# Designs tried in a protein design chat: VH-VL binders against q9h9l3. Part 157

Target 1, 176 residues: q9h9l3
Amino acid sequence: PRKMVAIDCEMVGTGPKGHVSSLARCSIVNYNGDVLYDEYILPPCHIVDYRTRWSGIRKQHMVNATPFKIARGQILKILTGKIVVGHAIHNDFKALQYFHPKSLTRDTSHIPPLNRKADCPENATMSLKHLTKKLLNRDIQVGKSGHSSVEDAQATMELYKLVEVEWEEHLARNPP

## First folded at step 7 (VH-VL)

Design Z29 (framework fv_amlenetug)
Fold by ESMFold2-Fast, scan of step 7:
Structure Z29 (fold): chain C 176 residues (1-176), chain A 119 residues (1-119), chain B 108 residues (1-108)
Amino acid sequence: as target 1 above (176 residues)
Amino acid sequence: EVQLLESGGGLVQTGGSLRLSCAASGFTFSNYSMTWVRQAPGKGLEWVSSISYKGDYTYYADSVKGRFTISRDNSQNTLYLQMNSLRAEDTAVYYCAKPRYSSSWYDYWGQGTLVTVSS
Amino acid sequence: EIVLTQSPGTLSLSPGERATLSCRASQSVSDNYLAWYQQKPGQAPRLLIYGASTRATGIPDRFSGSGSGTDFTLTISRLEPEDFAVYYCQQYYSSPYTFGQGTKVEIK
């Protein structure tokens, strides 16, 4: 059994003018950062905007992509009952059309001790790229070919591990 | 596309040492855990060892604990298995295998390298 | 450790016939964390089925997997000449991950 995972999703634009964010890739890693899941996902709606500069997704990735309903089932099976770590994770859960218990959710964009270690205001929302550079001395999301959701999920888990003991103690005394 | 190439197998005496290598290409090696699986002549498959994507966690079958060491060099896209204190029962074809996920089936395998341990 | 027992040890069939291979686990393999591999002499294993019933990419539809808990089955509906090989089941539910001893599907 596994207790804690980190997730990062890539979205493409669907709906009018491509303004709706639809799941098109999902990566999940375990506590050690090993890949548990990484699939391209075919949205049920027509893709209007691949958002390639950020998502890294191109039309060729969709040819053999896993249909959304099947991918969702696979992903939820991995997430259910585990502590799930993410950055601005509500966007990922929204794309998955899934509600994960707040008591088992850890959002690295809303952890005050993490911002404090990065010499940032505790109540500010800092980007994953900034926190990773400041605290792990590592550049992610480099280049113009889009982001790697695997790389982002791995960085997110490593960031959480920096404050895990302190934050879990805080949550035990102040349950959400 | 994805390719795994094992090397380093050969004939070795009982009590000897041997180092296997697996050269990976066609995927981002540094993002995946990697595994060694062996198969004795005429026998089935046996999991030997696994290593996390950064190399900071390693796992071993009870039969090889204390004798074998798995390691990796992410800059060279290479997986290693250092085998010490070799025994006749270690005679096998050793496969480099990529798990689809860390707790999963193996989607790609190398062609294997034969290790023969004799007295 | 979960012990996987495959049966029969050898299955002798002709092309066009149906092959039914069994894999029985010593304790429940939850979440259908069971895979099937095909191996031909001198070759590495090839993934056929994962999740007990999902075909891997490029695997013909004559291969199907079924079962849950402790009893799993691989079925080859109409054997082709290239299907004569050894087949292994593997569980990835409980560490250490284990393989069955194999079932040889042979011609004659």
Scores: ipSAE 0.007, ipTM 0.594, lowest interface PAE 8.6, mean pLDDT 88

Design Z3 (framework fv_amlenetug)
Fold by ESMFold2-Fast, scan of step 7:
Structure Z3 (fold): chain C 176 residues (1-176), chain A 119 residues (1-119), chain B 108 residues (1-108)
Amino acid sequence: as target 1 above (176 residues)
Amino acid sequence: EVQLLESGGGLVQTGGSLRLSCAASGFTFSNYKMTWVRQAPGKGLEWVSAISYSGDYTDYADSVKGRFTISRDNSQNTLYLQMNSLRAEDTAVYYCAKPRYSSSWYDYWGQGTLVTVSS
Amino acid sequence: EIVLTQSPGTLSLSPGERATLSCRASQSVSDNYLAWYQQKPGQAPRLLIYGASTRATGIPDRFSGSGSGTDFTLTISRLEPEDFAVYYCQQYYSSPYTFGQGTKVEIK
């Protein structure tokens, strides 16, 4: 397989009034969209707000969930040394308390050619749902039961593949 | 390379007790949720019990609650199922199953150990 | 608990034919948390599909999974002699993590 994966994380609210975003689910797919990792993750702090409308996470998912420290180790083992694709990916890295090299990071919310293909302003931050509908003619994040991080990671990889050749050439000439 | 080896099965009388073991190798046992699944002769698969990576959380099928206890020894890479108050309907091949990571779909299974409850 | 009902109970086919196996859930299985297993006599189950449609490593491309919500399907596009076995679906969305009763694919 290629040395490239896509990631999407779901967060729940912890801390005062649920204002802290803590990792509660992580999905990682390979270049072809096959799932490499998809697990519910138990935050070390009390969950104040499950944010179920967006995260899809409920109290039942936390029973037998992998604690953050163990899950983080498993996830980092998959990400290390690979090109990691995500959408607004710095939020995922923050939740993982992890710094991935910028040279190996691809953020589909900050790729001007991708926005251009979607008839959107090059420097605007467009949602994953919007880009997926415009460019792949697929509806994701449908309904009110929360998002599927697997679906989001798969869509993110397919979006990146639309501009991969062009963007990799750009990065080779203009290293981050 | 991942291997799961069940042992402890055998013939036991109704009302008796039996402890099953599953010796794990080829992966970091302490990082994974582990599960027991059983299959009665000529019947389908039945999920029995699961235990979190640390042993702090356990879950059971209603048919075995109060009678079976799942436990683990992470220092010995061994999973256990203590079966008490055995009934004829507990007769089955008992499989030890490992998920990939912490989900409850199972990428590796042991060969199974037969428990026969009679008399 | 979520009850999984598989149909048909037995599917009698010849090598080279397409097999279509159904798994219906009593409640919605969110996130496509559904797996398929193959079991041959005297052997432990073998994982075929997880996440409703993702093939496990080493599983031939003639096996495919589809569906969402309450209706799921396992398709074997062209049966090989080694594919005659019992197939089980399993949901891992909600504990207890239940299995269907199985569909036996047997040779005519």
Scores: ipSAE 0.007, ipTM 0.579, lowest interface PAE 9.2, mean pLDDT 88

Design Z30 (framework fv_amlenetug)
Fold by ESMFold2-Fast, scan of step 7:
Structure Z30 (fold): chain C 176 residues (1-176), chain A 119 residues (1-119), chain B 108 residues (1-108)
Amino acid sequence: as target 1 above (176 residues)
Amino acid sequence: EVQLLESGGGLVQTGGSLRLSCAASGFTFSRYAMTWVRQAPGKGLEWVSAISYKGDYTDYADSVKGRFTISRDNSQNTLYLQMNSLRAEDTAVYYCAKPRYSSSWYDYWGQGTLVTVSS
Amino acid sequence: EIVLTQSPGTLSLSPGERATLSCRASQSVSDNYLAWYQQKPGQAPRLLIYDASTRATGIPDRFSGSGSGTDFTLTISRLEPEDFAVYYCQQYYSSPYTFGQGTKVEIK
């Protein structure tokens, strides 16, 4: 019944010394990994640091970028009422200035069975790159051109699918 | 309904100048990037220039960089293309195009305005 | 810049037949940032497909897009009289954004 999507956002630095993280790209994929949304987003504040090595965002991407308020509305329309999967997803929700119900949120950086399968401490925060390599035998975030939020969202969904049955059963018995 | 109406095309001599306008209606113009695309007689489509929703970022094809200037007036819902140092190769129908979102696929196009540059 | 090469240049078919149009990129078009447009004489282009395979609103299901990386295809499963037109692919992955040279689908 309830649909599931995965999300990954890229942020740029705004504010004093570029210390504020502002949304600059968002990708959303469905259960099968098909792209439902992938847009560059223009922050309302001046970009001080593109953080290109990590974000993949360059000045050229800002020309056709969707204004934050419009992008936010589109994204929230896709997320509302669905199970949303992400990695360290609280950062994405913060950048979106959005609250998603805990009962419908799945954070692959905080799923103990997933860390256990990767031979990592259950309460450690492991990077998406590490878990994807260990469990899916796939290299993501390769090179110096920055991360692909599409690639990251797809990897996040595949990671969740490895523990979906056992984790959904756990959540049914232990509602958040 | 979304409408884009180009104007300002005409005949001009090489080295001359011309300013194109695109009047937009049916959507919140100030919330979207806008683009100019041209098509030479009997040829394919060529992307020319784009401008961000507030006009603070612009981009140009190498063939027009330094000669063309894209601008917008959000209070009048109008997009402009100032064309200087015109060449015979700039002869084309110029289309105003609206992206659906931040990507460069275009969901709405104007009917175009013809610019003819004498060689 | 990414160069898009469309083939064939001209496709001569009859109504009811299947049309298959190719678009090849000189470099990988990541994230499937590729669109297809239809243009009839004296008219502006019309969006058909975006993100390589997503049909635009109001576009009949006989139109479909596929492919990734450097090889993309537009398929019209059963040509209607109104489908005889020129078709262009466009990439929006890398600036400058580029279009293919077009494929003309004409009546045999």
Scores: ipSAE 0.006, ipTM 0.491, lowest interface PAE 12.0, mean pLDDT 87

Design Z31 (framework fv_amlenetug)
Fold by ESMFold2-Fast, scan of step 7:
Structure Z31 (fold): chain C 176 residues (1-176), chain A 119 residues (1-119), chain B 108 residues (1-108)
Amino acid sequence: as target 1 above (176 residues)
Amino acid sequence: EVQLLESGGGLVQTGGSLRLSCAASGFTFSNYSMTWVRQAPGKGLEWVSAISYSGDYTDYADSVKGRFTISRDNSQNTLYLQMNSLRAEDTAVYYCAKEKYYWSGFDYWGQGTLVTVSS
Amino acid sequence: EIVLTQSPGTLSLSPGERATLSCRASQSVSDNYLAWYQQKPGQAPRLLIYGASTRATGIPDRFSGSGSGTDFTLTISRLEPEDFAVYYCQQYYSSPETFGQGTKVEIK
């Protein structure tokens, strides 16, 4: 078997009118939900919009943040060769400027058995908050102070565990 | 609006080579996997090849493996298919298509470009 | 590879009639990773249904998909003139992605 981790990233707005999403925090947890990595990350471009309501990131977090280039190297060392679980994980990989093989990627926004358990259309993209409430009876992303990427990564791993046996069997018989 | 425009098709003799291009607009090309699907005259659809958003991963149908190469230039929003050692059975309209992540089918298609291979 | 078999090969119907198209898979498409496409002569395919039963954006309510496992159906409840076309099913559950041979819906 391969080692498995879950990831969640927070992005801030850079570029014209803050429309570019740049990595500003990354959290990685192991199979049991223990934190392997959790750092604020300083984008190489000027931050136009902190998107604090969603990201939870404020100027104070940037003071001792790890520069993007260094953080990226650290993160990729953790992800390479592992099964990586995330929710809408393409956004995280885009922010990291990284491609992870589909065979080692698990996206909880695209696992039909998970949606089925939540009484949702199998191929719809459901929010992490909705799936977590429906299947784990847990409220995440509460209020307007921003999301915790650690909490989101932990919830994502727990959601995957609900379908892990059947989904891994599916992928082994029908590789992506 | 999303648009995909294929070019490069034409007549070629058996054993020859041809390069197809697909110009993409109306979406962030570098965020999406792209695919080539072909259709022989009067026949059904056949998946040919796929490439990841970064270009780091490629897949091919067994019928074209070793002869065709898919590639992309994200700075030019362009997808390519290099076709070598062409056979009469490769005669088809070649469509460029966009994938939405994995597991969701092809949401946008180009007009297609005709490739005719004759001896 | 999963082989998809469509039936019938041709449906000859009049506007206003119901069309029922079948797609059978050689092995289970367990998570309903099945799509339906419409193709008119000289045009690219158009996505109609994905996830076996979810209508794509802009697709009229008269189109519906159903089924699971190995048996899938596309239904057009009341044919309009623009619905006469060739229809393909496709599975994206297992690589390589495969298409059915097509069902032609033609005017009687």
Scores: ipSAE 0.006, ipTM 0.455, lowest interface PAE 16.1, mean pLDDT 86

Design Z32 (framework fv_amlenetug)
Fold by ESMFold2-Fast, scan of step 7:
Structure Z32 (fold): chain C 176 residues (1-176), chain A 119 residues (1-119), chain B 108 residues (1-108)
Amino acid sequence: as target 1 above (176 residues)
Amino acid sequence: EVQLLESGGGLVQTGGSLRLSCAASGFTFSNYKMTWVRQAPGKGLEWVSAISYSGDYTDYADSVKGRFTISRDNSQNTLYLQMNSLRAEDTAVYYCAKEKYYWSGFDYWGQGTLVTVSS
Amino acid sequence: EIVLTQSPGTLSLSPGERATLSCRASQSVSDNYLAWYQQKPGQAPRLLIYGASTRATGIPDRFSGSGSGTDFTLTISRLEPEDFAVYYCQQYYSSPETFGQGTKVEIK
């Protein structure tokens, strides 16, 4: 298998007034976009706000969800040693309480050539939905029932493939 | 509950064509890689072909490359195998199979559909 | 392609005995991407073990897998009547994915 994966996580609100973002779903896809991991994850803290409109997570998904500690171990085994692609991926790593090496991290919200292809300012942070529509002519995150982290991970991988050759060459010349 | 149901098998002449279908339910079909595996009567299992979630990437066993085409219709939750230039050695039960993850093996299989190629 | 060779071809045992099935690969199967399946007449294969040693959901603990590299083993600690079947190993490390030729576990 290729040593590159894409990740997207969904978070729910925990802690005071639901302001803490806790991992509640994680999806990982391989280079071809096939699912490597997709599980609902039970946070160790009481869920105050499911944030369903964005996360797609409902109380029913928590009944048989994988406990955070177990899920984290499974996810980290998949990510370790691989190039990990994500969109605003620092939020996903924060929710996982994990630091992935910068040299193996690719954030599609911070790749100047990708924004340029989308006719956006090179250093602006554009949403995954906007870049996917502009560059792949696909509508993701449709409706009000919440986002699909699998769909988001797949879109993220396909976006990265549009700039993979030029960006990998750039990183080889300009290590992070 | 995950279900895979194959159809389209039957008796066909050498050199003929046949299209197999696999109807999937109980999971989000459009998110998963799908695979065809066959088994000749009284023989072992043989991997035939696989297709990525989007249909953009396909792979084939050397024995069927150039003759078989795997495809999918994500709107209908259906996997296909178009078999052309059939040979007697293609006689087998054809299974639709899915893996939950690349490291988990084939966790679900259909019941199989029999293809008999007369020579 | 990686060729998997299973031995013995047939294993004749009685209920209550231990069964040991071998699967040898022509090349190293890295990451332990090796699975074991059980197949009964007229039925589709059933996943028993994946990752060389991890039991699939619902599989009794009398089934265990071991090995790495080129040599893998499936052990059934105490054969039950329902365990008499054909067993296949499979590697999914290298394309094309390949299966062994099978070992038939039959009643003595």
Scores: ipSAE 0.051, ipTM 0.678, lowest interface PAE 6.4, mean pLDDT 89

Design Z33 (framework fv_amlenetug)
Fold by ESMFold2-Fast, scan of step 7:
Structure Z33 (fold): chain C 176 residues (1-176), chain A 119 residues (1-119), chain B 108 residues (1-108)
Amino acid sequence: as target 1 above (176 residues)
Amino acid sequence: EVQLLESGGGLVQTGGSLRLSCAASGFTFSNYHMTWVRQAPGKGLEWVSAISYSGDYTDYADSVKGRFTISRDNSQNTLYLQMNSLRAEDTAVYYCAKEKYYWSGFDYWGQGTLVTVSS
Amino acid sequence: EIVLTQSPGTLSLSPGERATLSCRASQSVSDNYLAWYQQKPGQAPRLLIYGASTRATGIPDRFSGSGSGTDFTLTISRLEPEDFAVYYCQQYYSSPETFGQGTKVEIK
């Protein structure tokens, strides 16, 4: 029995015109939704665009933030060997500059049974906000102050739990 | 079976240039960060440079910044180290190494290639 | 830069004996981001331990790592003939990554 965690990251804009997404916060929760990790992370590059409307990151959060190299090591210790659940999780792994085995990765933006339960087309990419509202009757990512990565990670784990038995059986029969 | 094979080492004069290559096989090269570590004759190990799996991010030891450039060609499964403005203190065996995951220990190493810099 | 100092520089022992190798850091190596490597003459280094105490795949259980903060130890419980080599510690907590100067374990 492999352990399972859910992750959600917030990125800020670095590089030309702030077009590069750099890790600035990471939250990881366990199967029950308890927080295992939640830190603001200082990118090694100059922040051009905080993207505060979506990320919730402000300059004040960077004052005592954990440097990227250190935070990355901490995060990878938690993820290694575990089933990692996320929503559009390729963006989180890209920001972490990390390869996680496909067989241990679960992306709630690409699970056909989850879309089916939400009365959405099975092959559509639905937002975390929409799926959470439809399936859990909960509003997340409200207001203009940015998203909570803890809230998003918790919602993502609860969404996966709705289809866990069905999807794990599917993956056992159809290995990725 | 994971294999890393370095080449391109040799004798070069101070101020000269060399390009080292590392041919990778037995794993999905494009999924892993790669590094160069050197060892001067009879001395210990020194980290030189690292490159992310995509090639988008690089890092360098202060002793080589501005002189060395790390790069990779994921279509050819090859890692490179372009060494310019070489100094006598750059004389070393240069190892190509694979990271287990970003910034953790190096789980596989090549055999090394000797670079000798003399005046 | 974090400086790693290994002691002793040379350890002369016989097969069957216990080897204890020390690595001390000039600054705290947080989260145990410390690795140990073995190197034999003419060969590339081989990863033994990472995360201060986790054995790498295929490494015999006679090798163990311990310690935290600034003081780390590699222990070889009962030396085999193939264990006579140079051992390096490495920190990957702070850039630049640094190695200790090495401890040579040689036949007495």
Scores: ipSAE 0.007, ipTM 0.475, lowest interface PAE 13.7, mean pLDDT 86

Design Z34 (framework fv_amlenetug)
Fold by ESMFold2-Fast, scan of step 7:
Structure Z34 (fold): chain C 176 residues (1-176), chain A 119 residues (1-119), chain B 108 residues (1-108)
Amino acid sequence: as target 1 above (176 residues)
Amino acid sequence: EVQLLESGGGLVQTGGSLRLSCAASGFTFSNYAMTWVRQAPGKGLEWVSAISYKGDYTDYADSVKGRFTISRDNSQNTLYLQMNSLRAEDTAVYYCAKEKYYWSGFDYWGQGTLVTVSS
Amino acid sequence: EIVLTQSPGTLSLSPGERATLSCRASQSVSDNYLAWYQQKPGQAPRLLIYGASTRATGIPDRFSGSGSGTDFTLTISRLEPEDFAVYYCQQYYSSPETFGQGTKVEIK
């Protein structure tokens, strides 16, 4: 079996009117929820919108943040060759400017058995907060400071573990 | 040109369920938080629910908490509102709206879709 | 929750006159997280002002917002025929986000 990690990234707005999403934080946890990586990341462009309500990122976090090029190299070393779990993970890969093989990607926002366990329509894209509350009886993203990418990555891994056996068998029978 | 197009409204019986969709185009959907706002016939605006740009954070008005679920599919540029245990008080035009940058109000709105709940 | 109360409920004016609309919050709206919207019959709302005083893109300069804390004002300096509509204030400082009940600006 391959090693498995979960990832959650936070993005800020750069470019005119903040219309570009640039990576500003990345957290990666292992199968057991231990933190493998957690860094604030400095975009190469000027930040015009911190999106603090959603990202939890403030101007203070950019002081001594790791430059994007260096952070990207570190992150990709961790992800390459592993099964990567995320929630709406397309957004994270886009911010990383990275292609991860579909065969090694697990997106908890697009796993029909997970929605079924949560009494949600199988083809709907449910929020991480909703699935975590419904299936793990745990409240995440509580408070006014935005959400913690470590907390989100840990919750994502725990959600995947609920359907891991079923979903891996499905993927073996129906390769992507 | 920014466009938001709601669909899925209609007549439904009390206690029933309905799912609304909002198709977005003309902007990078995955960069913006989205919201649902409703308006009962002849009444004012009522905020219903919001979802973060990534889809991992959600928030709800107390009147719909536990009954409504907001979600989004960034790969399809679509916002959803799943409405369960519908009540006569849920009768309204439902608008989807895009957050302006800076947590700064809603800069674009759809035309709305009418939901009528039979008492 | 923060309750927003708008006054007057209805404002009857003629084109060319100044309209002054009030929005009062039950608690302080910090960081000026207050917006104003215009709505015409059968249409979706249109963002006019955000951050209490910042005009949204494409909004004419006759629209201005002012105020802080609990007392906010939308001013339309010289009403045009197209300005007769319902106006809503909205706070986005505290969850749940809330709207005022609206002020109707109608032709006298």
Scores: ipSAE 0.013, ipTM 0.603, lowest interface PAE 8.2, mean pLDDT 87

Design Z35 (framework fv_amlenetug)
Fold by ESMFold2-Fast, scan of step 7:
Structure Z35 (fold): chain C 176 residues (1-176), chain A 119 residues (1-119), chain B 108 residues (1-108)
Amino acid sequence: as target 1 above (176 residues)
Amino acid sequence: EVQLLESGGGLVQTGGSLRLSCAASGFTFRNYAMTWVRQAPGKGLEWVSAISYKGDYTDYADSVKGRFTISRDNSQNTLYLQMNSLRAEDTAVYYCAKEKYYWSGFDYWGQGTLVTVSS
Amino acid sequence: EIVLTQSPGTLSLSPGERATLSCRASQSVSDNYLAWYQQKPGQAPRLLIYGASTRATGIPDRFSGSGSGTDFTLTISRLEPEDFAVYYCQQYYSSPETFGQGTKVEIK
């Protein structure tokens, strides 16, 4: 079996009207939930919208943040050649300006058996909070200060493990 | 032209369920948080639920927690609201709306879809 | 939960007059996290002001927002016929997001 990691990134708004999503935090955990990486990241562009309610990012976090170019290099060294699990993960890869092979990508927002177990429509992108509560009986993302990307990456890995055997078999029979 | 089109409203009995959809066009849907706001006949606006741009973070008004579930499909540019255990007081026009930026208000709203809950 | 209280409930004015609408919060709101909306009968709300004082795109300059802390004001300097509507304030500083109960601006 290949090595497997889970990732969760937070983005802030940059560019005109803050419509560009730029990486501002990344957390990566291994199969057992141990933290491999967790850093605030300074975008190369001026931040127009911190999106604090969703990202948990505030101006203070940018003071000692790792510059994007350096952080990207560190993150890609961890991801390369591994199965990467995430929730709505294409947003994370886009923010990293990185292409990860579909054959090694697992997106818990687009795994039909997972939604089925949660009694949810197969094509809907259900929140990580909803799936975690329904399937793991655990409340995540509690509090008012934004979300813990470490906690979210850990929950994402645990959700994937619920369908891992079934989904890996499906992918082996139906390669992406 | 930014457009949000709600659908799925109708008449439902108390205790029933209903799923609302909001089809988005004219902007990069995946980059913006989305919200549902409702308005009971002759009453003011009440925020119901919000979902982050990635769809991984959600928030709910206390009146709907545990009964409503917000979700989105960024590949189809569609926002959803699954409503379970409906009550008479859930009767309202439901609007989907797009978050602007700068922790700002909602810059675009749909036309609304009417949900009527009766016994 | 931050409760927003709008006053007056109804404001009866003629075209050409100045309208001043108040929104008071039960606890302090950042100046950057307060919005104003206009709603006409049978229509969806329209964003007028966000960040307490920034006009949204396409909003005429007769609309202005001001205030800080717990006291916010929407001013319409010279009412036009199309301005007679219900106006709502909204805070997005603290979850849950909340709206005021509305102020109806009606023609005398």
Scores: ipSAE 0.013, ipTM 0.617, lowest interface PAE 7.7, mean pLDDT 87

